# VHH binders against Guanine nucleotide-binding protein alpha-13 subunit (gpa-13): the designs that were tried, part 10

Target 1, 348 residues: Guanine nucleotide-binding protein alpha-13 subunit (gpa-13), of Caenorhabditis briggsae (q4vt39)
Amino acid sequence: GCNSSSLNKLQVPEVRASRSNTPASQKSSDQSYSHIRLLLLGSAESGKTTVLEQVRLLYKQHFTESEYFHRRAFIYHNIFKCIKSLCRAMKMSDIGFADPINMGRSQSIIADEENHYGIFSKELAEKIKCIWADKSMQSLYARRSQFNLNDSAAYFLNNLDKINTLDYKPSDRDLIMAYVPTCGVQNVIFTASNQSFQLFDIGGQKIDRRKWATQYEGIDAIFFCLAISEYDQKMNEDMVTNRLDDALKLLETISEEPMFATTPIYLFLNEIDVFCEKLDVIPLSNYRKDFPGGDQDDALDFMENLAVAALGKRDKSLYRVYRCIAIDTQMMAELLSTVFKDIMKRKR
Below, E stands for the ipSAE of ESMFold2; O stands for the ipSAE of OpenDDE; V2 stands for 0.75 times the mean of E and O plus 0.25 times the DockQ between their complexes.

## First folded at step 1 (VHH)

Design e6 (framework vhh_7w1s_2)
Fold by ESMFold2-Fast, scan of step 1:
Order: structure tokens, then sequence, then C-alpha cells
Structure e6 (fold): chain B 348 residues (1-348), chain A 121 residues (1-121)
């Protein structure tokens, strides 16, 4: 596991640990049995962290000032990391910048070894804005999946002037879009319709996946997040394995696990907006030869069928499939309400 | 500022073992970490990488080298067994921009100073 003390080395406010460190596998007759226990699963960048943050915002209603300060620092850090990766990708593209001055700006960004957990200098902010506005950079970003780029980049880079101020406080939208890294076990205790729930986020790394089968007794439902937009992307861990294939194999493994044989799985097919945007530029048939072609609805149906196939011979009553955009708070509010209502009906 | 400090290099005979350590400051281990090496006259090559507990290795070292992480000490290790003369190189610890889950091969931009490993026949 990850250790939150490593965050203190970044000179950010102390991360407030979860008030309950009770593992999902350690169900107690005392108070833990009063909760409906939910296990949140998915690969890195599947939208899993975003779903957790949506639950936190929709049902717990606020962040502490310490948590805002911590997330503010990571927003700056992540913006800089993203622009640096875009500059690296531009170097790989052979197209070159539309404005020749941006070549020098890009090289200075690549050479900058600072972490940038604070506000950007005026010079740095101007370099970032000029690079981002470049027509060749915008063309590269349209092909971002070829370079495994995070889709939150446009949100923050388009709003840099608002974010790069001494008075900046992240909005709920900014917090959802930030994809702040999580490590170890995180859990959220919340109430919906007079029912207490506990949501466990155990991380999306392969080490966590290897431990899942031996630790999770007493789970009432599984939330499985799958970013369908990753059909053309490879995993960072090996640069060979297709991200969608890795996620589908994980789903198959979880569905076949004897301890989850009667546990309902709620599939969140995430990033349907990014998926549909990519289809016009990167044909699904290039990566899925069994896809016969068709429109966006045909492609979505195909992806849903792949996910259902990964569930194997699981009874239809023990899964639900939802298409979503995890960063869309209104959509997530309606979806999560429906999901929690369905889970509650199963306990009656 | 991100800083990486390597230690544990030196002279070792073929067939021997050596452990390299990389102490990091200014960041968390939620990111990708890797060990690279550079022999005289060659470009730097990725030897091993770790993200969380998931690991990947170059075929030349697979089965002989093990990368590991201690998040409490903010340190990454490279355990090198059954060393060969061909393993002689300067070994570098590096960090990738993986908080965005980018996976770009050239994104290992934060480098340590390097530590020399010399394997004698």
Amino acid sequence: as target 1 above (348 residues)
Amino acid sequence: QLQLVESGGGLVQAGGSMRLSCAASGFTFSSYMGWHRQAPGKQRELVAKISGGSTAYDDSVKGRFTISRDNTKNTVYLQMNSLKVEDTAVYYCARDFSEYDLGYPESFDYWGQGTQVTVSS
C-alpha cells in the first residue's frame, strides 16, 4: 500500500485519513453491519476516482479547507505535467508548431524539472497559454489517445487564467476534473434514502488487483468502472497490453471469483462522450476486428456486449450496465440515485 | 523540487549480486518509476519500471533483476542477481508523469545523478 505521509513531503496540508480503516473483508456485527458495503473497482483512469468524488460531493456535501489546499496543489502539478507531456508528444509528431516561437517555449517546458505545486509565474503561464493555443498542438490533442493523454487537459488549460490566481479555490467541477491520485484503501461513509452505505476504493494498480480475491468478504455490491474510450490505448505499466483488454480481463476475473458469485455487479461504461468523439478519427474496427462497422449507437452496443461477455455465465439479475460520463455531475446524480435504489431493493 | 538520489553501485564480479536504491523527495509514489542504464557509446535504455506493484522488465534482465518500492521510505530498489559483464553501465533512477496516466516513452524527465555498476569477468 500507498502511504499518505508521502504527501507531506510535497509541503501540502496533511491529508485527512479515512475515519474508518475497516477493510471490506473485515465485516463486524458491531457497526459495520449497519452499512451496505460497496466495492469500487476499475483500472487506473477508468473514472473510479471520479465516481468516488461524485459520491463524496453529492452525499457528504463539502470538502475541508485543508482538502481544498491539497487539491489545489495537485491541480497545478497535474496541469504542468500534462503540458510537458503534450510538448513531448509534439516533439514525436514531426509536424512542428504553427508558431515557430513555440518550439523554444516547448523545449523550456520539457527542460523544467520543477514540480509546480504552486501558482505559475507570469512567464510560465504565458508559455503554457501560447503552446496550448497553437494550431498544431490543438491538432495533436485531437489525436491524444495515440499518446495516452489524460482527457482533463483541455478543461484546465482552457481555464488557466482563472486557475492561476492567488485567490483560486477549486470549484466542485474543478475537483471532479482534477483526477487527484489516490493510493491505498479509501472509503466513504454516506447516507442515501435513510440507508447507510460504505464505499471502498482500493486502487486500480495491478498490485491491488492481485490482492482483491483474498480480502473482500461481506461486500453487498460491486461498482466496476470501465473507460470504453481506451479501446485504442496501451497500459503504462508495460506499453504492450491494450487498456480495454486489461479492464475486460479484470472484469472477467472478478465475475468468476467464487466469493462474488451472488454479489451484484454494477458496470459503469464511462467516457462515452470521449468514445464517440474518437470514433470519427480512430475507427473501432482498427482495434476490434469483430466490429462490423456502423454508427455511434452500434459502437456503444458493441462495447456493452464486450463488457457483458466478460461477465461470463453470470445470472442477468446479478448485473446492471450503465453508460455514463463520470465527470457529469447531473448525469451521475441521477445514475447513482437509481443504482442505490436498486441495491436497497435487493436487501428487502 | 523533485530530487532523486541513487546509491548502492560499485564493482562486482560476474555472477554476483548488487542492490541499487533510489531515494525520492518532493513527490509521491503514485507515479511510474523506472531504472534506466547507459553503457559507454550506447543510448540510455529502460531496464525495469514499476507502477504501484505492477512491474515490467527488459528481456535482457528478466528473471535476474527485480524492481520494488517502499512507499514509507519513498525509495525504489533494483535488486540485480546473476550479473553479467554486459550489465556494466551507469544506472539511473527516473520518474514518469503518470499521474495523468500518459505512458509516453520519453516522459521519464526527472532523473537521478546515476550510479556506476561495473561487472568484472
Scores: ipSAE 0.000, ipTM 0.139, lowest interface PAE 17.7, mean pLDDT 75

Design e7 (framework vhh_rezetamig_d1)
Fold by ESMFold2-Fast, scan of step 1:
Structure e7 (fold): chain B 348 residues (1-348), chain A 125 residues (1-125)
Amino acid sequence: as target 1 above (348 residues)
Amino acid sequence: QLQLQESGPGLVKPSETLSLTCTVSGGSISSSSYYWGWIRQPPGKGLEWIGHIYYSGSTYYNPSLENRVTISVDTSKNQFSLKLSSVTAADTAVYYCARDWGYEDSSYLGEFDYRGQGTLVTVSS
């Protein structure tokens, strides 16, 4: 048993199971109005949850009080996990802190096994702030692509004083920047250009993929999210499968599904910013022997060609490919508007 | 408060099977939100993921240990267990049981939100 006890361990948010047993077609047929039914697919960490949250933000879906408290809890947890990962990265890189006191602070963060779903104590918040402000830590973070560190870290750590208050309510930007895992099947009903849509989000981890086939019936379009930046990363579930290879195999499987033979696939090549940053330090050719070399545009073209190849013999009219940064709300607003208009034209 | 507690022999002979059980209290294993897993830390080395299990019985193992490892779940006892066969001195480590979120932007190690205190297993004799 764990001998350490703290308030944060008692404040674990409830994660409610999504309604996973209702196929998309059955659920849509139970509505007062017929919806255009969209299936959101992708591997874990593909950005599909961020796309779902952008839809909620841009099409003015209301968050319930329970949803705000749930996301608030994950924001605190994400901040703590992020600073702990950065402390481990400093130790792994054998880099000394500019302030020697931060070495002891860093060790206490690494040793802290609390889950931290609640507001931080003044002591913990001060440790986090001092570690984050350290010049050696800032130098490590500046080269974060070398260590697979998330860009969201700086956003939350720079705003810790605003976030670490009893009356904190996450802003729309905070909700987009926060990562909250998708459990089971979730759906969002929204309206764009007087057309009702229903977007189904299914967990992208291997265990959740068993539920995908139950949602195949009655789908009008597929949104497939693929994080191209993951070309150098392995799956957490087995620690050997390349994440990009897994995503491409999933895309191939979905494109070859007989139920989707005439269903358009909207492919979102996500994290193009992280991808381009990684290319400067982690050569694509180390992971893709068929990449002939070139600049960032050549690498992006190569990745797009890999994704299109995974679609197989699919007719060109039945897919669209977009390069994106899912956390960029302005970019996503324009992109999603274009996608929804294209879908509506197909139903005219 | 959710707590996880490892139990099992602290000494295992070479070539035998290492067997550990994790007892979960203050929460149910029968949750669609979590995996339940095992990690270990050999002396002087970092943490190594062994594997995890979903309450339905679905298992995922570290491929380097795949041929020797079995994880099982007993939802009626709110327990899950590790069996590691054909042990050698290299399997000497502190073994932890843990709840795993399957959380994005985290390594397998960073995905655990609760873990036990750990139990030292020595392979000798």
Scores: ipSAE 0.000, ipTM 0.134, lowest interface PAE 16.8, mean pLDDT 77

Design e8 (framework vhh_vobarilizumab_d1)
Fold by ESMFold2-Fast, scan of step 1:
Structure e8 (fold): chain B 348 residues (1-348), chain A 123 residues (1-123)
Amino acid sequence: as target 1 above (348 residues)
Amino acid sequence: EVQLVESGGGLVQPGGSLRLSCAASGFTFSSYAMAWYRQAPGKGRELVAGISSGGSTSYADSVKGRFTISRDNAKNTLYLQMNSLRPEDTAVYYCARGYSHYPWLGSTEFDYWGQGTLVTVSS
């Protein structure tokens, strides 16, 4: 059978360093062609943004106080948006609350048209906590994929009392859990093992293929994020197309692109924790008729096989597949270290 | 809510055997990776063995071939069969629930621990 690697071999290297330990790039040497160039691809909800934030936290200088203040505002707004979406989902699904009082609380949340970028009032925080603790709400949240609900909602809602304080400052963990949509092209320059890297994220906008040929020539590696937990979810754009199918089609398109014929692809099969949790409630066979059944390891192997099949005739030396939880900083530190070492080895 | 209760520790002579058990409650046991850790007097806590939700196992080099980790999902119980025990195996053994369903992927940090069971290997 299958044997896992020794747990003693899973060790997080010291990846966070003070500014004095990471020399600044020289003006004459700080050009994009002097870096190992990485292209970050995947849907907006694949964990792509989370991987970018992990790279920023693990390998780049810390966020400014201004950036923490803005992230704090986003966290409050997202918490309120999430609970409001959950209340709407309860109403749309014609599901009654276990505590009848929560019906009135839910209606007041739905009727609240404020953006809530600041700290919640005591009354609002209490309403949110009561609604979130409701057993019918928890049951709906277990089925969240059917409603395209954010998988990070539980983290913030479970910690509302800690977050809802005047002096709250987001932790590194809170920043990772708080997805921030990107617009346009974003890139991060960072150093790992004395090698300079540049990570390009094309943002939430679709890009012209001709623009890729001129803008992204000389890409050294592709990071492709695929949320395997999306096997039961539909695209927001049409509410018909399965998200996993769409992601696999994008992977196929990228792998077949002549520009990337010799470019290694590092597949991050993300949200394995959410995937395994969903398998307990939503059978994979309901969405993948060719899945013959089995345990969680069999389901993960099936998903890896789907991703590998999407790579087509690509040489095995030109891809790697990793199972991950993008929001797990320690796991990502281990995986990114392994990936960067593999990329550097290819440049010898 | 989450509880892990170890049992099966005791005094045994070198070369002897012991079977440790960990009774789990308050969560869906079959969905979590589990592990055994130990802490000897004056030393830090070390990982002994891990088992994934699917049954894949990993062992510390010091115990490979002597210890076997296993699980019974129907009974919500984790086991550690310890054979050919040595004086250096003397420690308090702890049951732990993994954060990840796959202990070989990512952090070895665990979110819940039992109270421990003492194993003494001596004449």
Scores: ipSAE 0.000, ipTM 0.115, lowest interface PAE 17.7, mean pLDDT 76

Design e9 (framework vhh_lunsekimig_d3)
Fold by ESMFold2-Fast, scan of step 1:
Structure e9 (fold): chain B 348 residues (1-348), chain A 123 residues (1-123)
Amino acid sequence: as target 1 above (348 residues)
Amino acid sequence: EVQLVESGGGVVQPGGSLRLSCAASGFTFSSYALYWYRQAAGIERELIASIYSGGSTNYVDSVKGRFTISRDNSENTMYLQMNSLRAEDTGLYYCAKGLYSGSWYPTDSYDYWGQGTLVTVSS
C-alpha cells in the first residue's frame, strides 16, 4: 500500500488501532467478543475491491459524502484512462478509425496528460463519445484482453451522458463497477448473523512481510481473489509478467507464510463469465500448454487445479474454492453468506 | 440433456425423518454446486440447502441442525437427510445445479430442475 495520503486512500482507521468510541469498561468485553478478522488479498484487478464494495452494499454500510466524492473522482479518472488505453491500442494495432476525424480526436486524448478526477468538459465528453461509438473501436474492444483493457470500460463509456453531470452521485451499481484502487489499508466493519466482522483490504503487490507481522496478527480467515480471465494478460508495470502467473505466485507465498499456516483461505475464482466469453476467441492452450483442450467446464476445472496447486501442501480443511462473478450481487450475497457461516462454524 | 431426478418423499408424522435423493446425469457432477429447494402451495420456491464442489455446505436457518446435505460423486447422487420434521417442512422438494461448473448462482431454469418429490408432514 501507499505510505502517504492520496485520492486512492479512504479515511479509514489503522487496522490495529482500537476504536476511540470504546469505553475502558468495555475493553475486555470487546476483546472477548471482538470482530472476526478477515484479510482480503489479490491484485487490484482481481475483483477484491468489488468484493469489498459488495460487503458494504449487502451489509448496509453507509457511504459518507467524502467517500462518494472519492468514488466519483475515480470513475472519471478510470473512464479517461480506459479511453486513452483504447486510443493507444488502436495506434499500436495499426487499425484505422472508421471515421477519420476520430484519428485526430484519439491523438489529442493520447497527448492529454491530465488525470481527470473531475467532470469532463462538453468538448472532451463529446470527443470520448465519438471515439467510443466508432465501428473500428468497437471491433478492437471485442479483443480487449489483448491490450490489457478494463472490462468495466463498456459500462461507463455506454453511460457517459448520465455520469458526466455536475450533480452526479454514483449508484450502487456504479460503485460495484468502479474498480477503485486500494492504497494503504482499507477496512469495513459489518455484522452478519449476529456476528461482527472486520474485513481488511491491502493494496496489491506492495505487501511487506514486516508489515504483515505487525498489522495482521490474529487474522481468522483470508479471502483471496483471483481473476481467472487474466490468463492472457500481462502486468501493466512491466508488460512481461503474465497476470495469472503473478497472482498464483502471490497465492503460493501467502499459503506458505508461517503466520497463516492454520488460517483458512477462501479462494474466489472471479470473472468466470469473462473467462468463458474469452475462451471462444482466445484459446487457453495458447497460454497454458498443459491444457489439453475441451469445453468451458474443462477450462474452469483446469484453472481451479492451477489455483489449488498454488496452495501447496495446505490441508484441505484449511481452504475452500469458489467460482464467482464478483459484480453479480445475488451470487455474491449467497456466496458471502455461506462463507461467513463457515467461518463462524470454525469459531464454535 | 441435463436430468435431475428427485426421490424419497412421503408422508411422515412431526418429529419423523426422510432421506431425499437427487440422481443426476448429463453433466460433470463433481464440478457443480448443487442445491435443494422447496415450494409450499401458494409460496415461491426457497433455497434450503447448498453443497459446493469443494464440499462446503449452507442451510437456511429454519432447517439448520435438522437437515444434512451430502453428495456421492462416484454415484452422481446428492442427498438431503431430514430429521425432526415439522409441519412447515411440507412441500415439493427440488434439486438444482449451479449455472456454471463450480458456480454459486443457481439457475431458475426448469431445464435444471427435476419433477420434485412431495414431502408431507401431518399429525
Scores: ipSAE 0.000, ipTM 0.120, lowest interface PAE 17.8, mean pLDDT 76

## First folded at step 2 (VHH; from e14 with S32G S33G; framework vhh_rezetamig_d1)

Design e14b (at its last look DockQ between E and O 0.01; V2 from the best seeds 0.00; counts 0 for: pae E 17.7 > 2, placed apart)
Fold by OpenDDE, look of step 2:
Structure e14b (fold): chain B 348 residues (1-348), chain A 124 residues (1-124)
Amino acid sequence: as target 1 above (348 residues)
Amino acid sequence: QLQLQESGPGLVKPSETLSLTCTVSGGSISSGGYYWGWIRQPPGKGLEWIGHIYYSGSTYYNPSLENRVTISVDTSKNQFSLKLSSVTAADTAVYYCARHPYYGSGRWTPFDYRGQGTLVTVSS
């Protein structure tokens, strides 16, 4: 009788976003500066959260203490998750560590089932640093797409000494680089160019069309994030579906949604830096047989065309396509400024 | 290997509707990044793009034919079809179904795969 060992579903603590029941504020008669309502959409890890964080940063939205602590905790968790993933990948690749001592360290990390939402012990931090510094590990990292490693892993691992302090306060850059899964609906109100905007981020929920129809009435524009670097990656859910293909299908679905028939879509082709880097190691033609070949620019154009194709018969006036690096604050500042101006122009 | 095959009548009367079907084998229509389309070549003339359809049903037509052309897709049968209404002698051509990949801005390949073509003659 083969005892089916119950894979303990790691209950990721549902950080219950405190439903701030902000009461339906009374219609005070004041000049209802009607918020321009923006819907932020994209597949998991498309960079939509990063875009949200950039908006917060650029338009001086303050994080609550709770949000700050939450992000800090996730930074530690993500660091550990990343190094553990790397260790597992090393084990699976039959590639030995350059320093054999790191094998034992790696095994220790793999065996560690703690979530590590706080400061690492000195011992653990040292193990992480030594493993990360290993030449073989670095070589593996260059192929990180094969095991769906967060692109920010190197950033945090390289800064572990700064982060692993009792008084660690995430920098703005840390916050931008941190991946925090969106649970539920996040709403950010901000002012740009003397206009009030409300940005809605809908995390992880299958677009239940029924629920969307009522909640998303009056959306003025859609921000859609597409991580073009995911051309070689599979969905974690089934390890079969290509992430890029899934994202493109999502885009198509959104574009064809009747409720959004007249809603302009701002498409952010995100992670162009990662995409370009990956092309050197992972040829696009290996995954996209329809790619005729060419240089980096050809590949980018190809990806853009795929995205445009996914928009289908949508009128050209109702979409804009931008290549972006969501983690680049300067780039995003310029981009978002352009986008908001365009939105405001459309509302006049 | 991807294969496209046109089927339909080779003779259509004036003012009637030309109807053709393209059957795709060796691949799925339900793939992103491709349009499935129709092109034609009138005798002694160059190739003319008629239109194409995305697997989701989004269509694009040649503006010169837009009012007369309907393209549809049946993903379950791995087929797509052309209807051209109110045909005249000018619509006599070899008709090709084709796959249309997009490789970048300004680098549009009209098609990478096409059928053998079928002659459709408009005659009384």
Scores: ipSAE 0.000, ipTM 0.254, lowest interface PAE 12.1, mean pLDDT 83
Fold by ESMFold2, look of step 2:
Structure e14b (fold): chain B 348 residues (1-348), chain A 124 residues (1-124)
Amino acid sequence: as target 1 above (348 residues)
Amino acid sequence: QLQLQESGPGLVKPSETLSLTCTVSGGSISSGGYYWGWIRQPPGKGLEWIGHIYYSGSTYYNPSLENRVTISVDTSKNQFSLKLSSVTAADTAVYYCARHPYYGSGRWTPFDYRGQGTLVTVSS
């Protein structure tokens, strides 16, 4: 298989600690370097990685050239995997291309077993562009929730000409939109409002329980990301378990964890734009029998109440709920500023 | 506080079925975020992943064993089990049950807890 081996070969970019670095010659204890410690949690592809990248961009973290190289490679890989997945979906659904020539192109894409971590050949780029532009493919993509694709696929496919150049350097938005699998625990140290923060993003690495106790004990707040638009999605692991239900179960587990009993949880109800768009074509009531119906505001309130219910008996002072679009940098700038100020107020 | 304990026969005859149960205490098997799995170590060899199960009942098996292995879960008893059919001497190993974090991916997933292991010998 290509999943485990591709993931295992990749290193998530390490953000070099800047404010927490103690010079080798430092001889005194300086408590001004203590970090407010944040734990970033959520189910796979909940948008938690996007929140991390927004923190990196908004709080003056710069991507190294090595990080650009790794992200660039995964952008190519992601484009190819997305179009290949769509071609397979066309074939599995027995949907014909509007342009019959694209059938042969699609078969060529499906048969291609390369990972494509770099610029596409002219021939391959042409195939991808023609397949993507096909009217039948565009209709299939409009139903993308049935294939577990997200908005970043269209973003990159629509920009293929820019991306497929020798001089391509990912923009800040490209970096935010890129899916790069998280491997291992990532730590971002940054300063917001003259306070040092450390944000831990849990990846796929084995967690040693002895190191967990020292590394994750003393968490001052939890950021929990929940993609509410996934109410109609199934887990890739079993293709039966509803993704929203699994995410709510994870939230319940975190809320009940004794080590977090007094730790405030900041819930990010992510992808509200996709959620509201989806309601027009995929009614929430088809997937949540407990939803009594209503307009978009009623559905958003229902999802918020569902997330709050998963927190169980947690005191209201120990959580905050935010509706967000994690890829929207301006919204996230205001939201994160509010969140960090609230966290600092609790610590005073 | 979380503990995993293997139980089952330590001796199995060739061609029969190896059957083990893992009892979980100090935590709930139906908690999100984890796979519940089996690994083994044949004498003088490295660890081999057998398979794991998610709380929803979905299973994932090592391709080299998938035709002979069944993993199941009983959330009401807080247990999960392994059955390996048609065993041979090559299946002699120390068998461990383990918890694998959900955010780990691929067929081999790091574990954060495991049992003490039980030796199963295939002989006759």
Scores: ipSAE 0.000, ipTM 0.166, lowest interface PAE 17.7, mean pLDDT 75
ESMFold2 (binder alone), look of step 2: mean pLDDT 86; pTM 0.870

